# VH-VL binders against Translin-1 (tsn1): the designs that were tried, part 7

Target 1, 220 residues: Translin-1 (tsn1), of Schizosaccharomyces pombe (q9p7v3)
Amino acid sequence: MNKSIFIQLQDQIDKEHSIREKLTAEVDLLDEKLRVLQLLLANCEQNLENQEEILEALEIIKSKTRGLAELASNFPYYKYNGVWDRSIQKVVYLYLLASWTGRLDKSLRPTYSLLSLSEVGQILQVPVFPEESTFHLSIEQYLHAVLSLCSELARQSVNSVISGNYHIPFEALNTIQKVHSSFQVLSLKNDSLRRHFDGLKYDLKRSEDVVYDLRIHKLV
Key: E = the ipSAE of ESMFold2; O = the ipSAE of OpenDDE; V2 = 0.75 times the mean of E and O plus 0.25 times the DockQ between their complexes.

## First folded at step 1 (VH-VL)

Design t9 (framework fv_tezepelumab)
Fold by ESMFold2-Fast, scan of step 1:
Structure t9 (fold): chain C 220 residues (1-220), chain A 120 residues (1-120), chain B 108 residues (1-108)
Amino acid sequence: as target 1 above (220 residues)
Amino acid sequence: QMQLVESGGGVVQPGRSLRLSCAASGFTFSSYGMHWVRQAPGKGLEWVAVISYDGSNKHYADSVKGRFTITRDNSKNTLNLQMNSLRAEDTAVYYCARRYSSGWYYFDYWGQGTMVTVSS
Amino acid sequence: SYVLTQPPSVSVAPGQTARITCGGNNIGSKSVHWYQQKPGQAPVLVVYYDSDRPSWIPERFSGSNSGNTATLTISRGEAGDEADYYCQVWDSSSDHVVFGGGTKLTVL
């Protein structure tokens, strides 16, 4: 019967809607904590007084990411990964930024260095390069996060000069140059990632201009 | 010199309430998360609760959830634990402890503790 | 529901090495911290993040953590090392601090 078939399809639609609502609710809670951490990391020059707040926010974000991973693992990865993809990109980005600014355990990576995808996965206790299509950190999420880091470092380089810090621009330029060189050897098959990469040349130029200005005025 | 001084302990009957306080000095209290940890006579350490630097996040041990409330007043450098519906098994020395700012959920400084006895 | 298991007691001769274990499922993926508590006193942090020491703690204290077992090692044991020792982790799945049951170290 056509009617009973459509009722069965409606049940499946309702089930999928319920799953998306549950995942979206978990993502919204994670996003709230991500906004807090982003504000705490907005200035690379912040003193150690907010170090505990940053570590606390990072641990909460790790916990919320694990909770999302556990919930998501009950459902088909490729059907629902769009619900959390941008938020997980931001998780990776903020961990990269916290590490680069020296807010994480320096034994993992020295200040002004880049965590690898594997290292981020170890910190978050989330799989990388899994055999099965389950919740994991993707190469694309990591690469987007690295590009976002470069944009933030270029922005903070401009701001650090205004506040009288002349060291940050040099470290930022070094990082952006290395990322730019590394990306040029990659064959990117993702249009979103290629578009994001197109922005990197402007971040590089901005960072170069800041350093050039400092050298011309003998501030370095 | 850093100091954490607990107060408010005493002998109380089951079902009653007590409020513990911890006065902090010698460091920037508003920059650190704080914990309560208890120890029953002759027993081991048992974690009770944690509160973030700004009071926005709190976690509780399952044995006290719904009965105890952790709060802080950063203007007075004071940590509080409101203990309601007290049970005999809540009898313990209660310590306030500071979370190390470069770490998460480990304790670099502890108070001397205050004894809470719940008896009939 | 995460549980840390410690032996209730360990004995060591003066000048010898004491080893106190802390067992937990996949504990090597967690960071382990260790506290010393003497009778009538508050606990004192002796090892944090598996193997780091506060600057006021002697080099004789060290730690390791891999697989299902973390270990606190006290070299050249002294009478002053007699105390209860507790291991501790943060369990992110429950948002709880978890302590081991404690180990009494006796130096004989």
Scores: ipSAE 0.000, ipTM 0.412, lowest interface PAE 17.2, mean pLDDT 83

## First folded at step 2 (VH-VL; from f8 with heavy chain E33Y; framework fv_felzartamab)

Design f8a (at its last look DockQ between E and O 0.04; V2 from the best seeds 0.00; counts 0 for: pae E 12.0 > 2, placed apart)
Fold by OpenDDE, look of step 2:
Structure f8a (fold): chain C 220 residues (1-220), chain A 121 residues (1-121), chain B 107 residues (1-107)
Amino acid sequence: as target 1 above (220 residues)
Amino acid sequence: QVQLVESGGGLVQPGGSLRLSCAASGFTFSSYYMNWVRQAPGKGLEWVSGISSSGSTIYYADSVKGRFTISRDNSKNTLYLQMNSLRAEDTAVYYCARKYYYGSGRAFDIWGQGTLVTVSS
Amino acid sequence: DIELTQPPSVSVAPGQTARISCSGDKLGDKYVYWYQQKPGQAPVLVIYQDSKRPSGIPERFSGSNSGNTATLTISGTQAEDEADYYCQAWDSSTAVVFGGGTKLTVL
């Protein structure tokens, strides 16, 4: 048996491990900033005092995402995308939320609207629908992010009522309804997406209930 | 009445130092970002520095970075600008201004009357 | 870095409409703010978020922003509107950016 075969294999293993470590390091830094932004966006209508911090966090996340994209572009996407998929999904989600809540200085879409994948790509300055297998925002990441947004909107609808922002539940419901209708025309081949889409039905019902309660109590 | 009142301006030689103060009244000072904006004689407005409500976040224009220090004392409702290594081009009326947020936007909605700083030999 | 360009001066007869432009690359993608400054006085915010008026600002003041140009419009201009006007935007790299200012003269 030629030991050289195993030496070569070990070299490849080490190389792959090194790449994954580098990518993971970048993702970890990104995740730290994502947590900050998530906390800042925990309410649809936050204190105006936090707006500057939100904008700063968005810029930092953009920068880090671009850095990751640059690094990742040196490697086959399909081999290493598992390292950043969840984090990038969260990036997209938070930008969708920021845009929807009107936290961006000027969004490509009006407040309470949904950014498209292409628009998110434009904002982040990262590729979408590439011809080559390089780093990009994937359709699956975007769809997961949209579903996450719907869940968050349903959650914040309740909180908005407590804070006296009675318009938010209606906007949230409208968005969730549109998303639900849109997803029904998609041929989802991803098991994870199908499972999460099932969860969307619950979010829709939750939002409907909030709006119903507001109407009963004549708060709107 | 919401009011900002600057003080501390005067004549100073190049290389000298000066400390400006801005006294706030009529609003919750500790809840707002504060800024300094200056205007050279016969010229336009130039942003100088900004500080967050708590003082944890600070920004400077490149033209004053390393020379000026912005600070605040919320217990005294006062904003400060320590100016060191002053240059002739720093000659201006210095305004303190409150940053007010309009949704995702923000503007300077309250300004002081300004204090004149003249740097000359 | 974004740069904002204003005409140095604009003249208008009383009762006529004054228009002051502010130009910058992709300025329509940003919110623009306008300040009025009379001689010897501090600036006063007259327009925020492109077209909105703070409390106390007369309705004759309006604003728009599209493409590369923001415009401050004063309908039925009065003598007291004679002042310097500054446009302002925010930049992530430079923080705050002001235009060079426009002197409005009411003839």
Scores: ipSAE 0.016, ipTM 0.578, lowest interface PAE 8.4, mean pLDDT 91
Fold by ESMFold2, look of step 2:
Structure f8a (fold): chain C 220 residues (1-220), chain A 121 residues (1-121), chain B 107 residues (1-107)
Amino acid sequence: as target 1 above (220 residues)
Amino acid sequence: QVQLVESGGGLVQPGGSLRLSCAASGFTFSSYYMNWVRQAPGKGLEWVSGISSSGSTIYYADSVKGRFTISRDNSKNTLYLQMNSLRAEDTAVYYCARKYYYGSGRAFDIWGQGTLVTVSS
Amino acid sequence: DIELTQPPSVSVAPGQTARISCSGDKLGDKYVYWYQQKPGQAPVLVIYQDSKRPSGIPERFSGSNSGNTATLTISGTQAEDEADYYCQAWDSSTAVVFGGGTKLTVL
C-alpha cells in the first residue's frame, strides 16, 4: 500500500470542505436577508408604509446574490450548486412575490402577473441557462419558486378577506389556476419537484374555497 | 437620470500615462459589470476592458493587456482605467458602458458621452 | 473567436426600408445586439437579443438573426435615423466583439 496516495486524497477532501465552508458562509448571509424580506412581504396590505424597507431589502438581496454568483464562478457549478440551491429558490420566490404584490420598483410585469425565469434573471442581473458551468438561475429553482408562490398566495387570500381586501382572492385563484394548468403540460422527472407540484392541488382548493365563500356571502 | 460621466482625458506623449474616471449616478453601481469601449477618430467601436460587480473578475482586449488596468471603487460609484505605456494607436474617445443582462443575453445599455485621449509626440 | 462583418454603408430613401447586415460564423447561435450612434454622440442600444426593442425605441426598428447573418431592419426610415449602426455579440461569457459599423444615409 502506498500511503502517499491517501495523503493526497485527504488534501483534496480538505480543499473541497474549505470551498463548501466559504460558499456556505455567503449563503448564510444571504439567508438572513431573505428572512427579513420574507417577513416584510408576509403581511402585504395594499398600503406602502413599509415600501422603503422592502425596496432596501430587495437591493441588498440582489447585491448578495451577485456576490455569491461571483464567488461561485471560481468553482465548478454542478459540484457545489447544492450549497445555494434552496436559497436561490427563495430569492426567486421572493422576487416573484414582490412583483405579484406590486412591491418591485421596476417590475417587468403588472401587479398580479407572474414573472418569467428570464425576467427574474434580468431583474437580478444573473444569467439563466448559461452555455458554460457558471452561476445561473435554473429551471428547477424557478419552478419550485412558482409553486411556493402559489402556496403563499393561497395563504394571503385568506388573510386578505380578514383585512377587507376582497379582490386579492380572485387574483390569487386566477394565478394558481394558470400555474396548475401550465404545470400539467410539463414532464416532471425531478422527484422533489414532482412532490412539490403534487401539493399544488391543495393550494388550488384552498383558494377556490375562499372565492366560493365570498360569492355565497355576496361580498363581491 | 441614469448617468455615466467620463473624465481624465487629454494630450499625452507616447510612453506616458493617464488615468480615466467614470462617475456613475442614478443606479446601484455595485450591482453591475462595467466596461470601457473606445473609438478612434473616424473609426468603429472597440471593446477595451470589463470588470465584474465586486471587481473580482477582470478582462482585457489583447491590444491593451499589460498596459491598461481597470478598477472600480463601489463606495465612490466610480470606474477607473489606468493607461500606461501609451501609444499613438491608443488615441480615441473612451466610453464607460454598463453591462446589462437580458436573461441569457447581455448588452451595453447605458453609455457615457466619452473622454478624448490623444497620444502624440 | 468570431469576427463580425458589416457593409461600410447603406443608403435608403425616406419612407423606405433599410436593412443592415452583420455576418459571422454561426452567428445565429448567439444573441446579437445593435447600437445606433449619431455624430458626436455616444452609442444607444436599439435592439437586444436579436429582435427585442428597449423601452423608448420606435417600432420601426426590428431585428432578426439566423444562420450566419443578423439583420437590423428600419421600416419607414426617417431622416433622424441617419447614423452609424454597430452589431455586437459575445464571443464567450466575457469577450465582446463589435462589427465594423455601417453608415446609414437617408437621401
Scores: ipSAE 0.000, ipTM 0.555, lowest interface PAE 12.0, mean pLDDT 87
ESMFold2 (binder alone), look of step 2: mean pLDDT 91; pTM 0.923

## First folded at step 4 (VH-VL)

Design u17 (from t3 with heavy chain S31D S52W S105E, light chain S31D; framework fv_tezepelumab; at its last look DockQ between E and O 0.04; V2 from the best seeds 0.00; counts 0 for: pae E 5.6 > 2, placed apart)
Fold by OpenDDE, look of step 8:
Structure u17 (fold): chain C 220 residues (1-220), chain A 123 residues (1-123), chain B 108 residues (1-108)
Amino acid sequence: as target 1 above (220 residues)
Amino acid sequence: QMQLVESGGGVVQPGRSLRLSCAASGFTFSDYAMHWVRQAPGKGLEWVAVIWYDGSNKHYADSVKGRFTITRDNSKNTLNLQMNSLRAEDTAVYYCAREGYDFWEGYYYFDYWGQGTMVTVSS
Amino acid sequence: SYVLTQPPSVSVAPGQTARITCGGNNIGSKDVHWYQQKPGQAPVLVVYYDSDRPSWIPERFSGSNSGNTATLTISRGEAGDEADYYCQVWDSSSDHVVFGGGTKLTVL
């Protein structure tokens, strides 16, 4: 093999590494903002005064996501998607949570429903669906996000009881039940999704227990 | 403060039974799935069994299926492994391990391990 | 059954980077976790979900996973890093946890 071939290969390796570094840098910035929003939404039932901060964080995350999408679109998606998959999953999750809890906009009206993948894409102004050669939100990312949402809803259902919002546990249970039923009809081929779905059983039970306790104590 | 302590190991003859126990402390035991993992002397790690947080689901390695039974008592923070029809190849250090849960991925790993208890099956 | 393949041993000089591979069919589509086991001790989680690290694990430990190979990378190898390392996955087809055969890392 000609030495020149090895030089070319090294150049290619270096280029790929450089691309990954650039993408990683953007993802790191995004992750920082995601942490902020996550903290804000974690206590959203107890504090309505942070709505302005939530909206600001949502816009920043949207901007960062779009920036990442633009950068990533210069490269083959399936070659580099490992760099941002988890972060994008978190983005989707946080927007789902914001929408469910009524924190997505100034209306402060909970929807107690799930945004579709298409709706999330529209909100973020990012392409959706698989098999795209450029940056897009994937079905897998969305499904993971939905499962994570269920876990969070189960958690927040307990918090809502503490704050005296006794309707939230019922809405949470309803959502988790629907998700559980929906996933049962899916033919999941991804190991991580299968395992994550198994965890949903705990969330469902937890949610059921909260509702059960409320009924026993005649709070509802 | 997280602690898993295995007990019940010892020397037994082939065909006999042995019951292992794992005492958990420092965390909400009922929130976590628990596993048994074993390691034969000088060999690698081998997964044995898993039990769900509420005991509603169990899985076993093919090598122990039908012979071993995993159980838990959440009121006592205890994980158990009933080992029947023991074989020489069951000789190993047995570890109890907590299944860690990640909010984002929901995929499970072992975040805490006990120090293990030695089981020797020999005639 | 799903099988994970590790080299039986890897050697690295102090201060150098050690790389331990874990091979599996389409392992890149799985989440790989790594454990460190020192002689006479229980295993310790060092990397999870391919590349995540517990907060108590040094940044020198990192992971990657793509294609048919997952890799545990230990930068600036120290004598204290000498141990057996195991990769692990969940096999959804059999509902089994699967460990690699383990790799003995020697720091010389």
Scores: ipSAE 0.029, ipTM 0.640, lowest interface PAE 3.7, mean pLDDT 91
Fold by ESMFold2-Fast, scan of step 4:
Structure u17 (fold): chain C 220 residues (1-220), chain A 123 residues (1-123), chain B 108 residues (1-108)
Amino acid sequence: as target 1 above (220 residues)
Amino acid sequence: QMQLVESGGGVVQPGRSLRLSCAASGFTFSDYAMHWVRQAPGKGLEWVAVIWYDGSNKHYADSVKGRFTITRDNSKNTLNLQMNSLRAEDTAVYYCAREGYDFWEGYYYFDYWGQGTMVTVSS
Amino acid sequence: SYVLTQPPSVSVAPGQTARITCGGNNIGSKDVHWYQQKPGQAPVLVVYYDSDRPSWIPERFSGSNSGNTATLTISRGEAGDEADYYCQVWDSSSDHVVFGGGTKLTVL
């Protein structure tokens, strides 16, 4: 065996490790801000005074996502996308949640609807549907984010009833039902997505139970 | 506190039947899919069967399909595995396992396991 | 039928980093979970969805998954880490759970 070939392979391994560590460092910085925003958005009806903090967190996340995109553009997309895939999925999720709950801008007006993948890309100024393998928001990231949104909406529906807000459960159920119906017509080729979608049935059930309970007690 | 307790294991002759049970406590049993996983003496883990949270869907490993039946009773918080036409190759510790849930990814990992029950098929 | 391949054994000295691999065709497109099993005990989840950890698992346990290889990394190895480690995926084409053959970790 030619051992100099293995020395060359070690050099390549070291170089790829260095690139992965550099990308991971940027992702870690993004993840810190994602955790902050997630906590701020956890109760859509409880603390309106934190709106300026939410807007600041959204802008920082947008900036850091663009910075990650610029760094990542120097390396093969499909070789390294695993380093940032989940964090970008979380970025998409938080923007979907902020839009749905009315925290995306100073108007405080909920949309009670989904931003499309293209709309998220436009807001973040990140490519969608590129012709070449460059940094972009993937269909998989968006679909996972939509499913996570449904789980969060089902959770917030329970909490909103406890706090006396009976409107949120109806809008949440409407959104979850539409997502459930839409996913059933998709031909999912990704194992991860199909598995995540299988769990949506539990969120649908929880949301239905909340609304059913409200109707039986004539709170609506 | 979460608990999964298996029972029903023992020594049986080839061709006979045995029924395993798993008693669940400390969580809402009806919200989770449940699995059976086995391990032959000195060997690795082998997946056996799954049942969805409401009992509506079931899947089996090829090695047990047509011989084993997984069922659940949500009113009693119990999972069952009916094992028919037992073979020497079915000798193993059988574990009851709960399918965990992750907010970002969904299901299909096992977050809690029972202690297992030994099934020995020998003449 | 999807197959996961693990080395049968890995040895590590105390304080060193152990790496346990799990090979599978295009495994990077699947989600990999890792379990620790000590003699006479039930398996315990240590890493799920490639790189997530249950809150009670030390930060020295980490995971990665890309291409055809997933890796469980245990830094600063301790005697208490001696166990069999299993990787696991769900295969959508067969709708089955698949386990690797297991790797015995020895700390000496």
Scores: ipSAE 0.168, ipTM 0.597, lowest interface PAE 4.5, mean pLDDT 87
Fold by ESMFold2, look of step 5:
Structure u17 (fold): chain C 220 residues (1-220), chain A 123 residues (1-123), chain B 108 residues (1-108)
Amino acid sequence: as target 1 above (220 residues)
Amino acid sequence: QMQLVESGGGVVQPGRSLRLSCAASGFTFSDYAMHWVRQAPGKGLEWVAVIWYDGSNKHYADSVKGRFTITRDNSKNTLNLQMNSLRAEDTAVYYCAREGYDFWEGYYYFDYWGQGTMVTVSS
Amino acid sequence: SYVLTQPPSVSVAPGQTARITCGGNNIGSKDVHWYQQKPGQAPVLVVYYDSDRPSWIPERFSGSNSGNTATLTISRGEAGDEADYYCQVWDSSSDHVVFGGGTKLTVL
């Protein structure tokens, strides 16, 4: 008999693979820029002269995120969203960090504050709560990004003491405490997110220890 | 070069005690949660216990709860397992394993393992 | 306690693709990690978080996780891939790490 049904199935498999390769290529380009910005923001307390580089990287990342959104809109969202899911989480994280550190121009929040998911979407010009299955920033991406932010804030709290910037440890602790209390009221159904949240106690303790050391030193 | 080296294994009679040690080098030991995982001869892997990076949180498999105690000394880069009331079913190679940390997703996977130490519980 | 089920063995011809399954109730909501263990050696991480790979692991190792089944896929299987393979999750309800029973991969 005619084997055309298997040839038709193979053709669809090849088409889907081609779509995934195209999306992956765009995500790889975005990831390259994400790594650069992450390095710049990790050292921004110790390097006040990198602001122009940070702003340039943010604009490139915004442009590439919009380009990915346009490309992805041609294909079913839930079939392909795994290709970009982690990378978009990193975009959200870096915008949260850039805003928190005062390095994001046009931020909707003052330094040391968290952008909401909706505010990140406004800044990137990407949907948040779609009525249809279109490209968007997910709640899970945002929540993971907030938890990663707390880990970085605890790290920067330690380094800021070396730089003589003694208010950053108090602001980091305040942010981590607010995140911790906010997550306690959430009903987390995703085991991955609950596991990530478990690590927040580490960040909280690390940040508390820095503040405790500063208080004891100032009292002596 | 990272190393995890287990020691303290041997042959003991049922009901006796044994203390395992794991010496860590080549990484900042106090940044990592540590685990014990065992493997009976010819069998699969069985998780035994975890201790958080600062010793503040511990969990045990039901098969060892109440008999085994996991501890750590961050000043000496050492993980320990005190095994009391040993039974024949505790016979296994015991591995020291480092819990990985993924900045984006968290914990609870093992990115590095020691070569193990053999514990034999027999009359 | 949460249970992971693996087939005891899988055989594949050289150059063909091996698929090793790890079954669990709603395992797709968990992150699955995979370890390779060769005789006389400690386990080695080959895939973590369902589909991520350490940089030293070849691209022909890949993973997926959906519904009640996670799968480790080894394309273009070779003799050097012969080993026992274990899947692993963390179970938040018990605060326990759980391993599958292991699968012996043979390349004939």
Scores: ipSAE 0.226, ipTM 0.685, lowest interface PAE 4.5, mean pLDDT 88
ESMFold2 (binder alone), look of step 5: mean pLDDT 93; pTM 0.955
OpenDDE, look of step 5: ipSAE 0.021; ipTM 0.560
ESMFold2, look of step 8: ipSAE 0.110; ipTM 0.660
ESMFold2 (binder alone), look of step 8: mean pLDDT 93; pTM 0.952
ESMFold2, look of step 10: ipSAE 0.112; ipTM 0.617
ESMFold2 (binder alone), look of step 10: mean pLDDT 93; pTM 0.954
OpenDDE, look of step 10: ipSAE 0.023; ipTM 0.568

Design u18 (from t3 with heavy chain A33G S52W S105E, light chain S31D; framework fv_tezepelumab)
Fold by ESMFold2-Fast, scan of step 4:
Structure u18 (fold): chain C 220 residues (1-220), chain A 123 residues (1-123), chain B 108 residues (1-108)
Amino acid sequence: as target 1 above (220 residues)
Amino acid sequence: QMQLVESGGGVVQPGRSLRLSCAASGFTFSSYGMHWVRQAPGKGLEWVAVIWYDGSNKHYADSVKGRFTITRDNSKNTLNLQMNSLRAEDTAVYYCAREGYDFWEGYYYFDYWGQGTMVTVSS
Amino acid sequence: SYVLTQPPSVSVAPGQTARITCGGNNIGSKDVHWYQQKPGQAPVLVVYYDSDRPSWIPERFSGSNSGNTATLTISRGEAGDEADYYCQVWDSSSDHVVFGGGTKLTVL
C-alpha cells in the first residue's frame, strides 16, 4: 500500500534496463566484427592471403572485448553476464582457431596446438579465475569454444582433402582425440557443456573417416 | 527434401508387443541421432528414447525403461522402437524426430519430425 | 525429475504481441527450445537454444531465457499462429529430454 516502495522499484527497473541497453550496444558492435573474422578464417588453411586483414580483425576484437570488460566491470557480473556470454565464447573460439592455423602475429603455441584458458586470457588481457565476481573469461566459455573448434577442424578436414591438402586431416584428428580424452577426465556440472561434449564423438568419427579414406585410397 | 515416415502403429491388447519403424530419406541418416517422442490423445509431448548416430549410446524415459528398445539400421535408413509389455498409458501418437546440431551449443533439439503413427492399447 | 510449467492458454488480438512463458528451476542455466503444433500435424521447431531461429521461421518469432522463466514472443500475431506451443530442455542429471505441458495460443 506504500506507493514510495513501488516508485523505487520502477526506478530500479529503469536503471537495469538502461544498463542492459548499454551493454547490448557494445555487444552488437563486437558481434559485427566477430562475423567478419569468422568469414576470413572459414576458408583459409596455411595460405597467408588476407593475413593483414585477419590480424587487424583480431586486434579490433581484442580492443572491443577490453572495452566491454571495462564497461561491464561497473555492474554485477552474474546479473548481466548473459548479455555477453555467447559473444565472448565466440571471441575465445576465433582466437583458438587463429592460433591453431598459425595466424597469430605472436604465438604462445606452435601451429596445430591448443591455447589454454590462461593463455587466451593473457592474449586478450582479460582475467581468468578472479577472486571477485568481476568480468572474466569463464571455464564454460572456454570449453564450449574448444568443442566448436573441433567441429570446425572436422569440417576443414573434408575441405582440405577436396583442395588436395592431405596434412590438415591428420593434425585435426590429433587435436580432436586429445580434446576428447581431456574432456573424459572432467566432471561436467553444466547441462549445455555435457550436451555439447556428447557431440564431440560425431566430430571424432567424421575426422577418423576422413583419415581412413585417405589411407585406403593411397593418398597418404 | 527431408522426410521421416513412421509405420507399425495399430490397436493392441495390454501386455502384448508392437514394433514401430521410421523410414528416413533426403539426408545422411547415419550422421544424426534419432528420437522417439509420443503424445497421448489430447495431451502434451512426452519424450520416449534416443539413439546416437552409430547406435553406441541409448537413453530411455523412466516410464518405458526395461520395456521399450530403440534400435537403428543405418544400411536401410530405418529407426525402430520395440515396445514390450504394453500398458493403457502407452496409448499415443508416436513421432520419429531427428536430432539437430548447432555449432555453438551442440545437440538435443528436434529440427525435423515425422507425421506420427497411432498406437492404441485397449482391451 | 525436472519439471517445466507453461500456462494452459494465452490469447492475443490480431497484430498484437503474444508472450508464452516456460517456468523451471534455474531454467536460465539450461538451453530452451520451442515447438509449434497445429491440430492433426507434427510439431515444428520455431526457436532453439533460447533465441535462435530456423531460416524458415519468420522474424516475428523470438525467445529469451533468464532466471526461472523462458519466454517465446510472437510479434504481430496472425490467425495462422494459432497452435499449441511446447518448450523443451535437456536435463543432464537424468540424460532425459523434458517438455512443458503446452500452451494453446488463440488469436481473436
Scores: ipSAE 0.079, ipTM 0.612, lowest interface PAE 5.2, mean pLDDT 86

